# Ledger of designs, part 16: miniprotein binders against q9ydz1

Target 1, 329 residues: q9ydz1
Amino acid sequence: MVQGLPGEFEDYLYRVIASLYRYAERLVVVDYPSSPTRRSIDLIVSLPGSRVVLIKAIYDASLISKKEVEELSAVANSLGVSAVIIAERMGREDLLTGVVYDRYGVNMVNLETFENFVSGREEVYVTRYKDIYTVSISSEKLREKRLEKGLSLGHLAYMLKTSRKSIYEYERGVMSPSVEKAEKLVDILGEEILEPIDILTSPRKPVSKRDFDKPEEALVGEKLLELGFKVSHAKRTVVDLVAGRSGEEGVGSRIMIVVKRSREGRERMMSRIMKGVKMGSILSSSLYAVVNREEKSLIKDIDYTKTIVKDVREFINDVSRGRVEENEE
Key: E = the ipSAE of ESMFold2; O = the ipSAE of OpenDDE; V2 = 0.75 times the mean of E and O plus 0.25 times the DockQ between their complexes.

## First folded at step 6 (miniprotein)

Design v7 (at its last look DockQ between E and O 0.78; V2 from the best seeds 0.00; counts 0 for: pae E 2.2 > 1.5)
Fold by ESMFold2, look of step 6:
Structure v7 (fold): chain B 329 residues (1-329), chain A 95 residues (1-95)
Amino acid sequence: as target 1 above (329 residues)
Amino acid sequence: SPEELREAIRKIYEAIRIVLEAFELEEQGRLEEAMEKYREAVRILEEVLKELEKVLPRIDSEEERKEVEEVIEFLREMIELYLELVEALEKQLGE
């Protein structure tokens, strides 16, 4: 990937932050790794109604690879939260306001679209699918309004200059009409047939990776899977492992772990720990640091009240006994 | 080949499960049985490492070679960790 100038990327990120500050109940900046094109997550926000959203914010989304987006999606899925990409362009193409795009299975919108959605000023109805713009239609309302008007599938198809098969497929939810066809449908049947898109849903299908980078996180991850957590291993954000579970009393429902990475200096690990604590605060979860016994004494300057330091054996024994920090209260 | 890498990954997960069993045995106070499980896990990983080192020179694809090298490095780190667990339990038993 071609890296842009840091100032330009930070300018866009700050623009997104400034916009979202007006609407977010809480906002955490995740600025690790230092390269904007190698991060999977730039922001975490809590919106009204306690909706937590993981955000990748980058001016040109073509600079983000599949691996970063898959990690964003997997982490959001494991934590039971939403994910979205905010961008202004994709390569040479500007993102249109009011349109939802797809980037490797994650919803992508421009900043104005996101602002309008979260503020309640405008709903989103249009998706870019391949090279075609389609409109989200309620299959139930389409059929209902067609029948109220006394129109058969054939009559409506004739009025729209389309096939009976197309109308049938719209009513089955198998196909969405183009913008041109949707305009005609609305002219005939009314705006009630339109169905707003919730751009903040979880990724359409769970994308869970069990790739492990370090033996400690492999052991922890497999134990948490055994205990019924959804688990994701991460390499492109401040934490190395996230896990989520709900409905189990006596154990926490969200867990975040930092493990010392190969050849990572103490200062960089401390920086990740401090940033991970902020990530945990918005998720109502403590951060665990998994270190060897010798390293415990070397990180005494960290704020232990917000970080739980264990070796791998201690952590696994504690989680087996239900001594994991509780989730959001 | 892809078959050797897939088998290696399967054995790595087997070793992980064995060590997790050892942790449970240790919590039950069955320290000798836990030790046997730790050693079994190490033997599995050492066998996998040997097999991958044997295969590595025969790999033509640079991309596949890099994948195998990464798994070999992970295996070495995993063996080191498991040997530390064995050493810690040996010290406990000798006390």
Scores: ipSAE 0.501, ipTM 0.848, lowest interface PAE 2.2, mean pLDDT 83
Fold by OpenDDE base, look of step 6:
Structure v7 (fold): chain B 329 residues (1-329), chain A 95 residues (1-95)
Amino acid sequence: as target 1 above (329 residues)
Amino acid sequence: SPEELREAIRKIYEAIRIVLEAFELEEQGRLEEAMEKYREAVRILEEVLKELEKVLPRIDSEEERKEVEEVIEFLREMIELYLELVEALEKQLGE
């Protein structure tokens, strides 16, 4: 029993919300499932410049599972949005301000670093992967400034007490320098060689995994894949499936799907639908509730003006006909 | 074996594709052909289910056992859904 006191998790999430509310155009709290340690997404934030971010907020990032981070990343990638982890600690180690950590292929920063980034107060140049700190340098600027100073690869390597190969790898962008080497490069070539890290750009693209959660979800997922959507299954958020396709005219179609579970009561499904509607509003996504024919009568009485209730056949037929009702904003 | 599970997963996706083809046939008004496709999908899934149920007692790894149990539960739910689709068509053709 990892006794993270329930209060510390909630308190940290509230701190993150209070901070981000100052910079966000829109903010949606994703309070599903109820346990924060079983939740892949805690917040959805719209930032200035039409940047939508899925946020996992956790005080101690050692408590987040690989599966939750993979789901966060997969959902973000399918919807064509960003993902970030905001955390203060990794077990016994505090996260440093001004450092971007790689956590299972998603960028992780402390709250201060994220605030500084979103507000434009400070740029970040340092990345940590495992125990290795590196500095983000523009490969192009490094080469440009080296040539402007009349330095050969060999001469610069000598000045840095490194190999010619290392300098060549920096200029190809296949390796980033250590902090110590980057400091020397800045001293020699100037600060213009530094390249700010976009925290919202994921370090790794998730691999789409097919998952067998529900029969209806499998059918819907395969059909959306056939239609050229990126699809991700979700087990740890409000919706069960997310899909996105880049359109020719910019804003690609986004679909979120809630599939009724065999053991799921009406009230719980309705709660997920309502929460899904809130998510859809910030994601500019259509929300579908896929139910069996018998259950369709149970949901029809709820005029959720923003939820399309279909059986699996109706859904597949509608999507096949291009009747993805784009929410015309 | 990991190979047996991969083959089971392949057959599951084959059954899903057959059901998607059956939906297209229904939309075309080819109800008898759609019903035959659903029955084919059910047969494939029942075979896979029977294979996995035989393998499950032989799995020593708790993690692999849980994975196979999840697939078995999924297969049962798939079979139930596809049988309901058959029954719905049988009713429509009998009216």
Scores: ipSAE 0.311, ipTM 0.737, lowest interface PAE 1.6, mean pLDDT 85
ESMFold2 (binder alone), look of step 6: mean pLDDT 87; pTM 0.855

## First folded at step 7 (miniprotein)

Design w0 (at its last look DockQ between E and O 0.81; V2 from the best seeds 0.00; counts 0 for: pae E 1.6 > 1.5)
Fold by OpenDDE base, look of step 7:
Structure w0 (fold): chain B 329 residues (1-329), chain A 95 residues (1-95)
Amino acid sequence: as target 1 above (329 residues)
Amino acid sequence: SPEELEEAIERIYEAIRIVLEAFELEEQGRLEEAMEKYREAVRILEEVLKELEKVLPRIDSEEERKAVEEVIEFLREAIELYRELVEELEKQLGE
């Protein structure tokens, strides 16, 4: 029984997919778990310029839990990719076009804003954090244009009816102006002071909290940490662990791991592995399936998946010996 | 307390590291030393489990209770897994 996704959610996800398919080089739908309100990741998109983004798509962003966003951010950070939330509203409030919202440390935009950004049709300058709107300006250009006009910090502050300190903080990039102050700055100094927001900024480093769901997962995770990987546990996507390390030569290793659950049937694990392979293909990531020794025989016959099946000891030994299969480009 | 749970988690990760050391010893053919490390890890986890099981009935917060229950479940599964590792080595050393 395909428990029907709430029709509105399916419709919105399909709308997002249909939109992004026009701009994406590659697109993978992450249809796991089956409940959309329990997924950290809905889409993985490769955009022009080798930019890979993990997308959470939801009509109402108030339905996204903090834990889902934290997982999205953690997974993106570990893999060295971007994360974004695409939503039309947050509770009773519609998301404005041309505004980047902060949702638990991840950028959130409406679909139109994202389309405009990825197509290069319209740049985005406005951020909202809580109830505060600010405009993104180049600290360097602000200073440059101020000096070209022969304006002192004090004179510009006077013109804006603000403090000299505020202008100094803008020029240091430690504070962004309000919309009203930014309008006045643009009027005085020109539009060249505006700095387009890169919506695809890497999420702020989540402190990799040691998390564990399974003993095998904990062992694998800790060993990867010891080997200098960024590791994130994932409870709301196909894979259970993601790990990434920047190589010395700039070729980063990405690993995704599916850990077999004691109560997980073979069919369910196989479904996760197949979905994980799809994720791996766009992320240039190796996919490992970690199983117990007894279960290894049950999964070995899966020749069709570019999935490396190991027990926990074999995995740890292989990774310790540098046998991390590098990203097959 | 949240601090007691954090301390319990740190001890769990100490046991996990000991098991990782045991894997290295096992790979080196140092099976007796590996077995002793696995036994040490089991002992640590059993101590933590016993502490958390005593605290669990005293937790009034449903959220904290659930968090401790999740750790207890992990501990039970980990103890089982590491005991199996000991038994495997005992068989290899007894043959």
Scores: ipSAE 0.635, ipTM 0.893, lowest interface PAE 0.8, mean pLDDT 86
Fold by ESMFold2, look of step 7:
Structure w0 (fold): chain B 329 residues (1-329), chain A 95 residues (1-95)
Amino acid sequence: as target 1 above (329 residues)
Amino acid sequence: SPEELEEAIERIYEAIRIVLEAFELEEQGRLEEAMEKYREAVRILEEVLKELEKVLPRIDSEEERKAVEEVIEFLREAIELYRELVEELEKQLGE
């Protein structure tokens, strides 16, 4: 196994795909850019209940940079969907089954953990942070069960050989117990005090205005922000800008945009557009290609797809009037 | 320095918002006002570009130098794009 080689990475990605296809309602592979260590999203799955998850799949998570993970997180946040990293190790350390790790603010689990969670076979209770394993406890249930057994904070602290302050902090949610303390707590109070971790929560990150590449997408991004969208500019996936808006009913809450990148020919741009259409279909969003007048001849109008070609002025006018096309059919 | 780059980026977004105002003025048929807004945005971007070009040779950090160079490239492209918008309106109004 040699890290960084495309074949080794694609083998792991296909293992993840093979494992998840039986649980996913829909699954889209995002294999652009071609280098696995330079792209922010490898896979998008729709799970039962139309829960959409953006996935970075890489055997050794030490090979992905902060830039790729921050883009994954920002895109997921803007679209109002979940993000997760699926990996088997971090450098020399293997990821344990049943444990949630953190990589630059995004949840990271091994494949077995993800499968067990999605299938409903096992819940996840353990987090690894800074070489410490802690257990997720319901503060409310902990207090309720302690009181049911007639135990004071001091009694419970004595039984655990810890301080009264520690028990108080567990009950306030300020501190999570170590695995050793949690095992004792469960022995005394029962399993009801355990609180499952939802590994598929949406990341919360501010949109970064400095992460822009092109004047066209900067204009579009600023306009969409004015209209109340969360906006993320992307450099490491098939689209250049994503936007999402909560609260509007019935029409058009997600927008994805492609612009011509520097040093990009027609073939590569068309490839990104076609892959972006697939990404949009699972996200219930149309893909827009925003180009200037000279660039329109570069891109043929493909009427059979959900790709809409506009110049910046046309796009701004359409979105301002609420006439941006959406996947509602 | 990082502070100078962040101020430049804020001024770039000021210019971008001015261009968005120009789009609105165009929609209202107020073409002379739109043209003046486009010109104002270009002037801001040109000022920022000159300031960053003056600062660039004083930067020792390779990472800071690359960040400033990327913003300079953005500025050159933006100025070209927005000048085209001004030229289109000038042609329309010269009728």
Scores: ipSAE 0.578, ipTM 0.872, lowest interface PAE 1.6, mean pLDDT 83
ESMFold2 (binder alone), look of step 7: mean pLDDT 87; pTM 0.862

Design w1 (at its last look DockQ between E and O 0.83; V2 from the best seeds 0.00; counts 0 for: pae E 1.8 > 1.5)
Fold by OpenDDE base, look of step 7:
Structure w1 (fold): chain B 329 residues (1-329), chain A 95 residues (1-95)
Amino acid sequence: as target 1 above (329 residues)
Amino acid sequence: SPEELEEAIERIYEAIRIVLEAFELEEQGRLEEAMEKYREAVRILEEVLKELEKVLPRIDSEEERKAVEEVIEFLREAIELYRRLVEELEKELGE
């Protein structure tokens, strides 16, 4: 019995999909694994301006595990793409429109906020980290407008009932003002000091964690690291490994790898490969299937025109020789 | 201890690197040297496995126990893989 998606989760994912189809150049649904509460990635979206984003979509963000968000972030970082969480609530709290939340180091917004951002209807200035709301301001514009008004750091600090240090920290971009202080700054200096938040920021920390899933995966991962790739293991999506390297000319090589499991049936592996091909098409990524030498015959008959089937030794030798087939789009 | 597990992990990655070196040796036609590297990697992993299997019964934390069990499972699969690589080379060398 495939325990069906809780209807509410499926409904919300479809709502997000239906919304994003209006703005996306390309959209891929990542329906693996079958349980949505165990997926790191639900959608991959290409937006205008060549911006690719990995999306986790969930009605209640309290149901997202730290490990899922870490994987989402790691995969996005390795591929050189953005990640975002789209959610309506976090436990008992509804996510406010016009607020960017932090969820384990990934930006989280409600669907309305994301629609407004992607459509350019409304800019977002407010960030919430834990229980603290701050407003995004341009440190440069703050200083510029302060100087245009002839205000010293001390005078502006006095007007805000804050320290000179706080104003200095705002102008250095090392601290953002509270909502109350930002309102006063806007009243004094004008709205031009506000800096719209780019929701589609790349995850800040490369999580190149060595992870022990499969011996073949460990070999592949370590070799790609040695070759200067950013590598991330993925346990909660279609592919088992993702790797990315920035090229000298700015053309980055992206690799996704499906490693056959010892107990994985052919049909299941094929399903993953097919889904991986769909992911690869939007990510401009090569897809490799790594199998044991004995298992190559099981997969060779599969004219997946976009999948390279190798054993672990052949894969390692090919990548070592610079034979990473870049998908020429 | 967490430190002992971290040390075990480092030794596992040392064995992985040795196997990667062995692949380069195979590609160079240095099959005997590659085979010796695979045997070395197997030996390292068997030592780590034996250490972790001794520690596993002493772990009171369910979370730590599960983490060590996952590493033990990896080690068993890795040892089996690398032994097969040795057996393949032994056949190629006519041993």
Scores: ipSAE 0.619, ipTM 0.888, lowest interface PAE 0.8, mean pLDDT 86
Fold by ESMFold2, look of step 7:
Parts: sequence; C-alpha cells; structure tokens
Structure w1 (fold): chain B 329 residues (1-329), chain A 95 residues (1-95)
Amino acid sequence: as target 1 above (329 residues)
Amino acid sequence: SPEELEEAIERIYEAIRIVLEAFELEEQGRLEEAMEKYREAVRILEEVLKELEKVLPRIDSEEERKAVEEVIEFLREAIELYRRLVEELEKELGE
C-alpha cells in the first residue's frame, strides 16, 4: 500500500498500482507534491524489455492542467523514457477500452487498455482524432495488398465510398481512416493492413527548454546544455532538474538534481532527496543534491540515500570531467 | 516591456556563462582570473537588477509585473550566490 497519499484521488491511484504490480519489474510511487492535481508524475514503472514509463494516473483527466502534462512530457523527453496518462474519463466523455487519446501531446488510455497492452492480451489500433475514431494502418501494407488485389486508387476509393485523394493519403501515412472506412478496408484487403500503436513511445512533442527558477539550477542547466544534454526544469515533482544524453536506442546518461531552496527547511529538502533517490534508482541514475559548502555538513542523514552532495562549483567541474557519467548503475 | 525583459534575460545568461568560465579558471588554479570573472558577472547582474527595478513601476499588466518580479527575485539570489563565491576566493588569496 502507498503511504501518505491524499484522500479520494488515492483510490484511483491505488487501483492503477494494484493492477500494474502484475506486470511491472519495478514500480515507484512519486507522492510529491502531496496534491495529486499538482503533481506531474504519479508513478514510474519499469516493464519487461527495459522500458521505463512515467505515468500520470487520474480518474478524470480534465482535472490536470496543461502545465502538469507539459512537465511530464518534458521530463520524459529529457530522460529518454516514455510517458502516458492513465485515466477513465475526460470531462463528460468516458475513455473507451482499446482507444488512445491525446492530452496536450501525451498518450492517454484507460487502465484496462494499458493492462491489455502491457500483458500482450490485445493490441491497440484506434485513436481518437478530433471528433472521430481512426484506425492505425500500415501505409506499406495497404499499398502492397491493394496492388496484390489488382485495385487502382480509384477502384478502392469507389468501393469505400471515399475519394481517391483519401486513399492516396492513407498510403502516404498522412491520414488514417475512420473506423467505418477501416472495416471496409479490412474486408477488402485483409487484416494484415492493421498496424498496432505503441502507446509507450516517447512524447510526440519533445521540449528542451532553457528556463530558470533558482540560480544554482540555471548554472547547472546551462552547463549541461553546453555539454549536449537535453535539460528540463521541473516544479511539480521531487526533483528540480533532469538531464539526459540519449543513446541511439533512447538509453544514455541521466542526471537528476535537487537544488536547495533558499527558504526550504532541512526536513523538507531531505524528504525530496529521499523520494528523488527512488526515482533515480528505477532510472539507473544517482541523485545529486546541489547545496552550498556550509549546508553540506548539515546533511547528516545523507549517507544511506545514495545521494551525491556537491556545491554548484564542484558539480560543474565534475560534470565537465565526465565524473557524473561514471556513476551510472 | 517584453523586449526589456527579453534583453535582461539575455544579459543574465551572459553572466551565467561568465561564472562558468570562472569555475574553469578556478579548477586550473587561476584564482585571480576566476575572481575577476565572478566580479564581472555580479556587475552585470546588478546592472540588470537596477534596470528592471526602474521598469517595474511602469508595468500595468499583472501578468507582466509578476514575470518581472520573478526575474528580480532570481537576480537577487544570483547576486548573493556569486558574491559568496567572490568572498571565498578573497579568503584564499588573503584579500
């Protein structure tokens, strides 16, 4: 059971956790900030095949703002991992099983859909596009099967009661057919034209941003950008800055940083550090705490957390020499 | 005013890069040069702070005022941080 989560929003999060325990190799709850509607990330899950996904879990997705979702997306992009929203409805609309929705550029599915996908029980083919449902097809297979059947673009368009332009656009990957048109296509060309959606791809709208909240964070962020990292500053999770230098397959060097805030008490900073270590462990990354020299001696409980404590100058010099990359797990 | 804020942000990044240069100089043992760089960065930030403080009363939009106030708060914290770095070097150099 998850300790310390707020009231009624915890019920849905608990349902998601209970469901995902069957499939996750590792699962970490990110319960900071304490308010569920102000958090960008609720869960981090490691799935078989070394797939790490950041999850926002909320029953009604209309209760989460663009700011939270953009932070989720930016953090996932910088770290080279996936992001998904798990929800049961969006305002007045219940989310259908087997359908991928979009919330500010992040894939959104209901819990049953996510379970079926990760377990391998069912593939996902349907996306909610504007006000209709469309079906994911392989442009290559569509063209191949059309030609095997001896059908011109015009013939196929006539059979579907659509335009030649529409068929052309399906074959170019510019447009996806409605469910009605896709059913006809499958009847004519066979199921081989269907292409499963990978709901766990990296966010479609990656954001690397230069932003600053604290001077230490700005210095660190600017240096990491100069060294070729993707950098995201975070306000709605346990860490203040994440950075990643992606490999060819999305895995590479990852850096996670907590910056001491000028008015933050020791107890609250230690709480963020401890929660950030859990986040880092599933990402195979150590957590760095950037504090001034006087404050280093005040962090007496740090030894058991696997947190590396530096002042800003020490951190900048270490990353310039590549030492932070040497500490990957 | 948005143009003034954007220019201020560019000058803040100039100061940040100067501090990064100072870190490198310090690592090389070039402490006097590092201290000069820290002082240069502080001077830039103090100039930007004074300019933004003059602009703040002229801003009518609450959205713009809040954005400028956030940058002013950042500047005050940054100046304090970089002054501390200068003070540390002054102690090492007997200044």
Scores: ipSAE 0.542, ipTM 0.858, lowest interface PAE 1.8, mean pLDDT 83
ESMFold2 (binder alone), look of step 7: mean pLDDT 86; pTM 0.855

Design w2 (at its last look DockQ between E and O 0.90; V2 from the best seeds 0.00; counts 0 for: pae E 1.9 > 1.5)
Fold by OpenDDE base, look of step 7:
Structure w2 (fold): chain B 329 residues (1-329), chain A 95 residues (1-95)
Amino acid sequence: as target 1 above (329 residues)
Amino acid sequence: SPEELEEAIERIYEAIRIVLEAFELEEQGRLEEAMEKYREAVRILEEVLKELEKVLPRIDSEEERKAVEEVIEWLREAIELYRELVEELEKQLGE
């Protein structure tokens, strides 16, 4: 029994899709695996200004596992794209509009905050990490406006009832003020000290954990690492491996790889390849299907114009020779 | 121990690198040398497998046990794959 999506989850994902369709240049739904509570990526969205974002959409962010967020972040980092979580709640707490939350190192916002950000209707200045709210300020503007007013670090610290060290740390960008301190800074120095948060920040470098999924995947992954690619294994999306390398001219090569499983039927692999092609179209990524030599005959009829079918040796030889087909834009 | 598993993982990656070197040797037409590299990789993985199979019954943590079981399963699949690579070369060399 494929336990159907709890209606609430499907409804929320559709709400997010319907919202983002108004602002997206391109949108791809990643409906793999079938269980949404086991997906690292639900959507890929191209926004104006060539911003590509991997989105995890979940009504209650308490249901997202650390491993799913780590995979989302890892995949985004390897491909050189952004990642975000869109959620309405975290357990019993509703996510506030105008607040960026940290969820396992990925930015998390409610749908309204994300809509406001992508539409340019409202800027976001408040971050929450654990139980601490801080306001994003420009360290440079803070110093500039302080000096324009003729205020010393000590005088401003006195006005804020804080230490000189705290003001110095704000001006160095090593600490952000609390909401209360930021309000006082804005009252004294003006709103020009506020720095809008870019919700679409690059995810933190995943610690590339060497994951043992398949022998073929390990060979492919290690070779791509040797060739200077960022590599991430993916267990909770369509593809099994993603790789990215920045080119000398700024054109980065992106590779996604589907590795056939020993027990994977042709139909299931074909479904993953088709979904991978959709992902590749928005990510400007080449899609490879790595199969055993005996299995090549099973896949030869895949006239998927954007899928390269190789065995592990052929794949490794091709990438070693620089025959990574760069998807011509 | 966690350290023993880490050491096992390092040895597995050594075997993976040896297989990658063997692919380069095959591409160069150095088939005998490639075959020897594949045999070396198989030997390393078989040693690691034997070590992990001995340790597995002694693991009290269910989480650690599951992690070691996953590595053992991977090792079995990898050994099978690399043995097939040897057999293909043996056939090509007429052995």
Scores: ipSAE 0.569, ipTM 0.868, lowest interface PAE 0.9, mean pLDDT 86
Fold by ESMFold2, look of step 7:
Structure w2 (fold): chain B 329 residues (1-329), chain A 95 residues (1-95)
Amino acid sequence: as target 1 above (329 residues)
Amino acid sequence: SPEELEEAIERIYEAIRIVLEAFELEEQGRLEEAMEKYREAVRILEEVLKELEKVLPRIDSEEERKAVEEVIEWLREAIELYRELVEELEKQLGE
């Protein structure tokens, strides 16, 4: 494997990075674990407008498991940021430009679609779920334009050769029309009824489950949950725990934690800490390293302005007093 | 069975919350009460460990066996950790 980026994924990841660096205010590569098929996050980007996005970039999305995507989704949800999968195919299926796919509740698009979206060159209107392509319609504008044309639900349904129930459901936002029906709707009512898809929305139905990595992680996670944080245990990225707390207008604070593992040596622990600091910098989050008092010497020579070292009791006490929510030390 | 493992996990989280109560009591200087809470949490974890150790040899599914083994390993680490907290507190009280 190549140093830094393993295997044959080097070319595709470089293509994604090259495309995104032109639009991102900041970009961080997450290269842990080293195997691209075993890690949940490949890139973190900050886009104009303070939009932070966690990205899984893989040429063939069939090579990532449900658990990897669920971790990506849970981490994004806990941090109050977006997640997206960038891929060119799913098994034998090529991903079409201009179409948003779903992978276990996370939006998936090809690189061209993502680039066109972030650059503002093209909006995205089409979603594929399983075998059905549907078009995003503004429920409010659909009703507005129908009424302006003097059309009843039944009359419009007749013109589309569909049911009155379907038109009603489109206007409630419960159902989206097929591409064929949407073309007819646009012909009758105009393009104003189309609703652009924001592919950078929060993941749908994120998983947030308690986990049993280490006893210290369980104590930390449970305490943070008691304090109102959304908490995710992570097994396929640099950090072991991620937590976020909503503020008045959004996420008020973010916490990322690396817990020393049994039999983990200094070099591996330091590597995870350094990579976690990079992840935290783009997320405006402090990194905590949780170790026993006896093991604090393993993390000497770390940049203490970016990493806070505690044992479990110290961490629990600090978070209970509100001292760990920001990088205030 | 999966139901027995789920019950064990719920009892584990009960013990975790008791340890968190002990941390609060210790911060308040209520050291004897904190020590009793740590001991209660250890007793719960030891009960769960003993029950899972009895079940483990009878599990045929490799997936279920591995899940139970991971919880057993977790329990051993947690019991050791929380006993050390009791011992540290005992030392403080002997001052």
Scores: ipSAE 0.495, ipTM 0.827, lowest interface PAE 1.9, mean pLDDT 83
ESMFold2 (binder alone), look of step 7: mean pLDDT 87; pTM 0.859

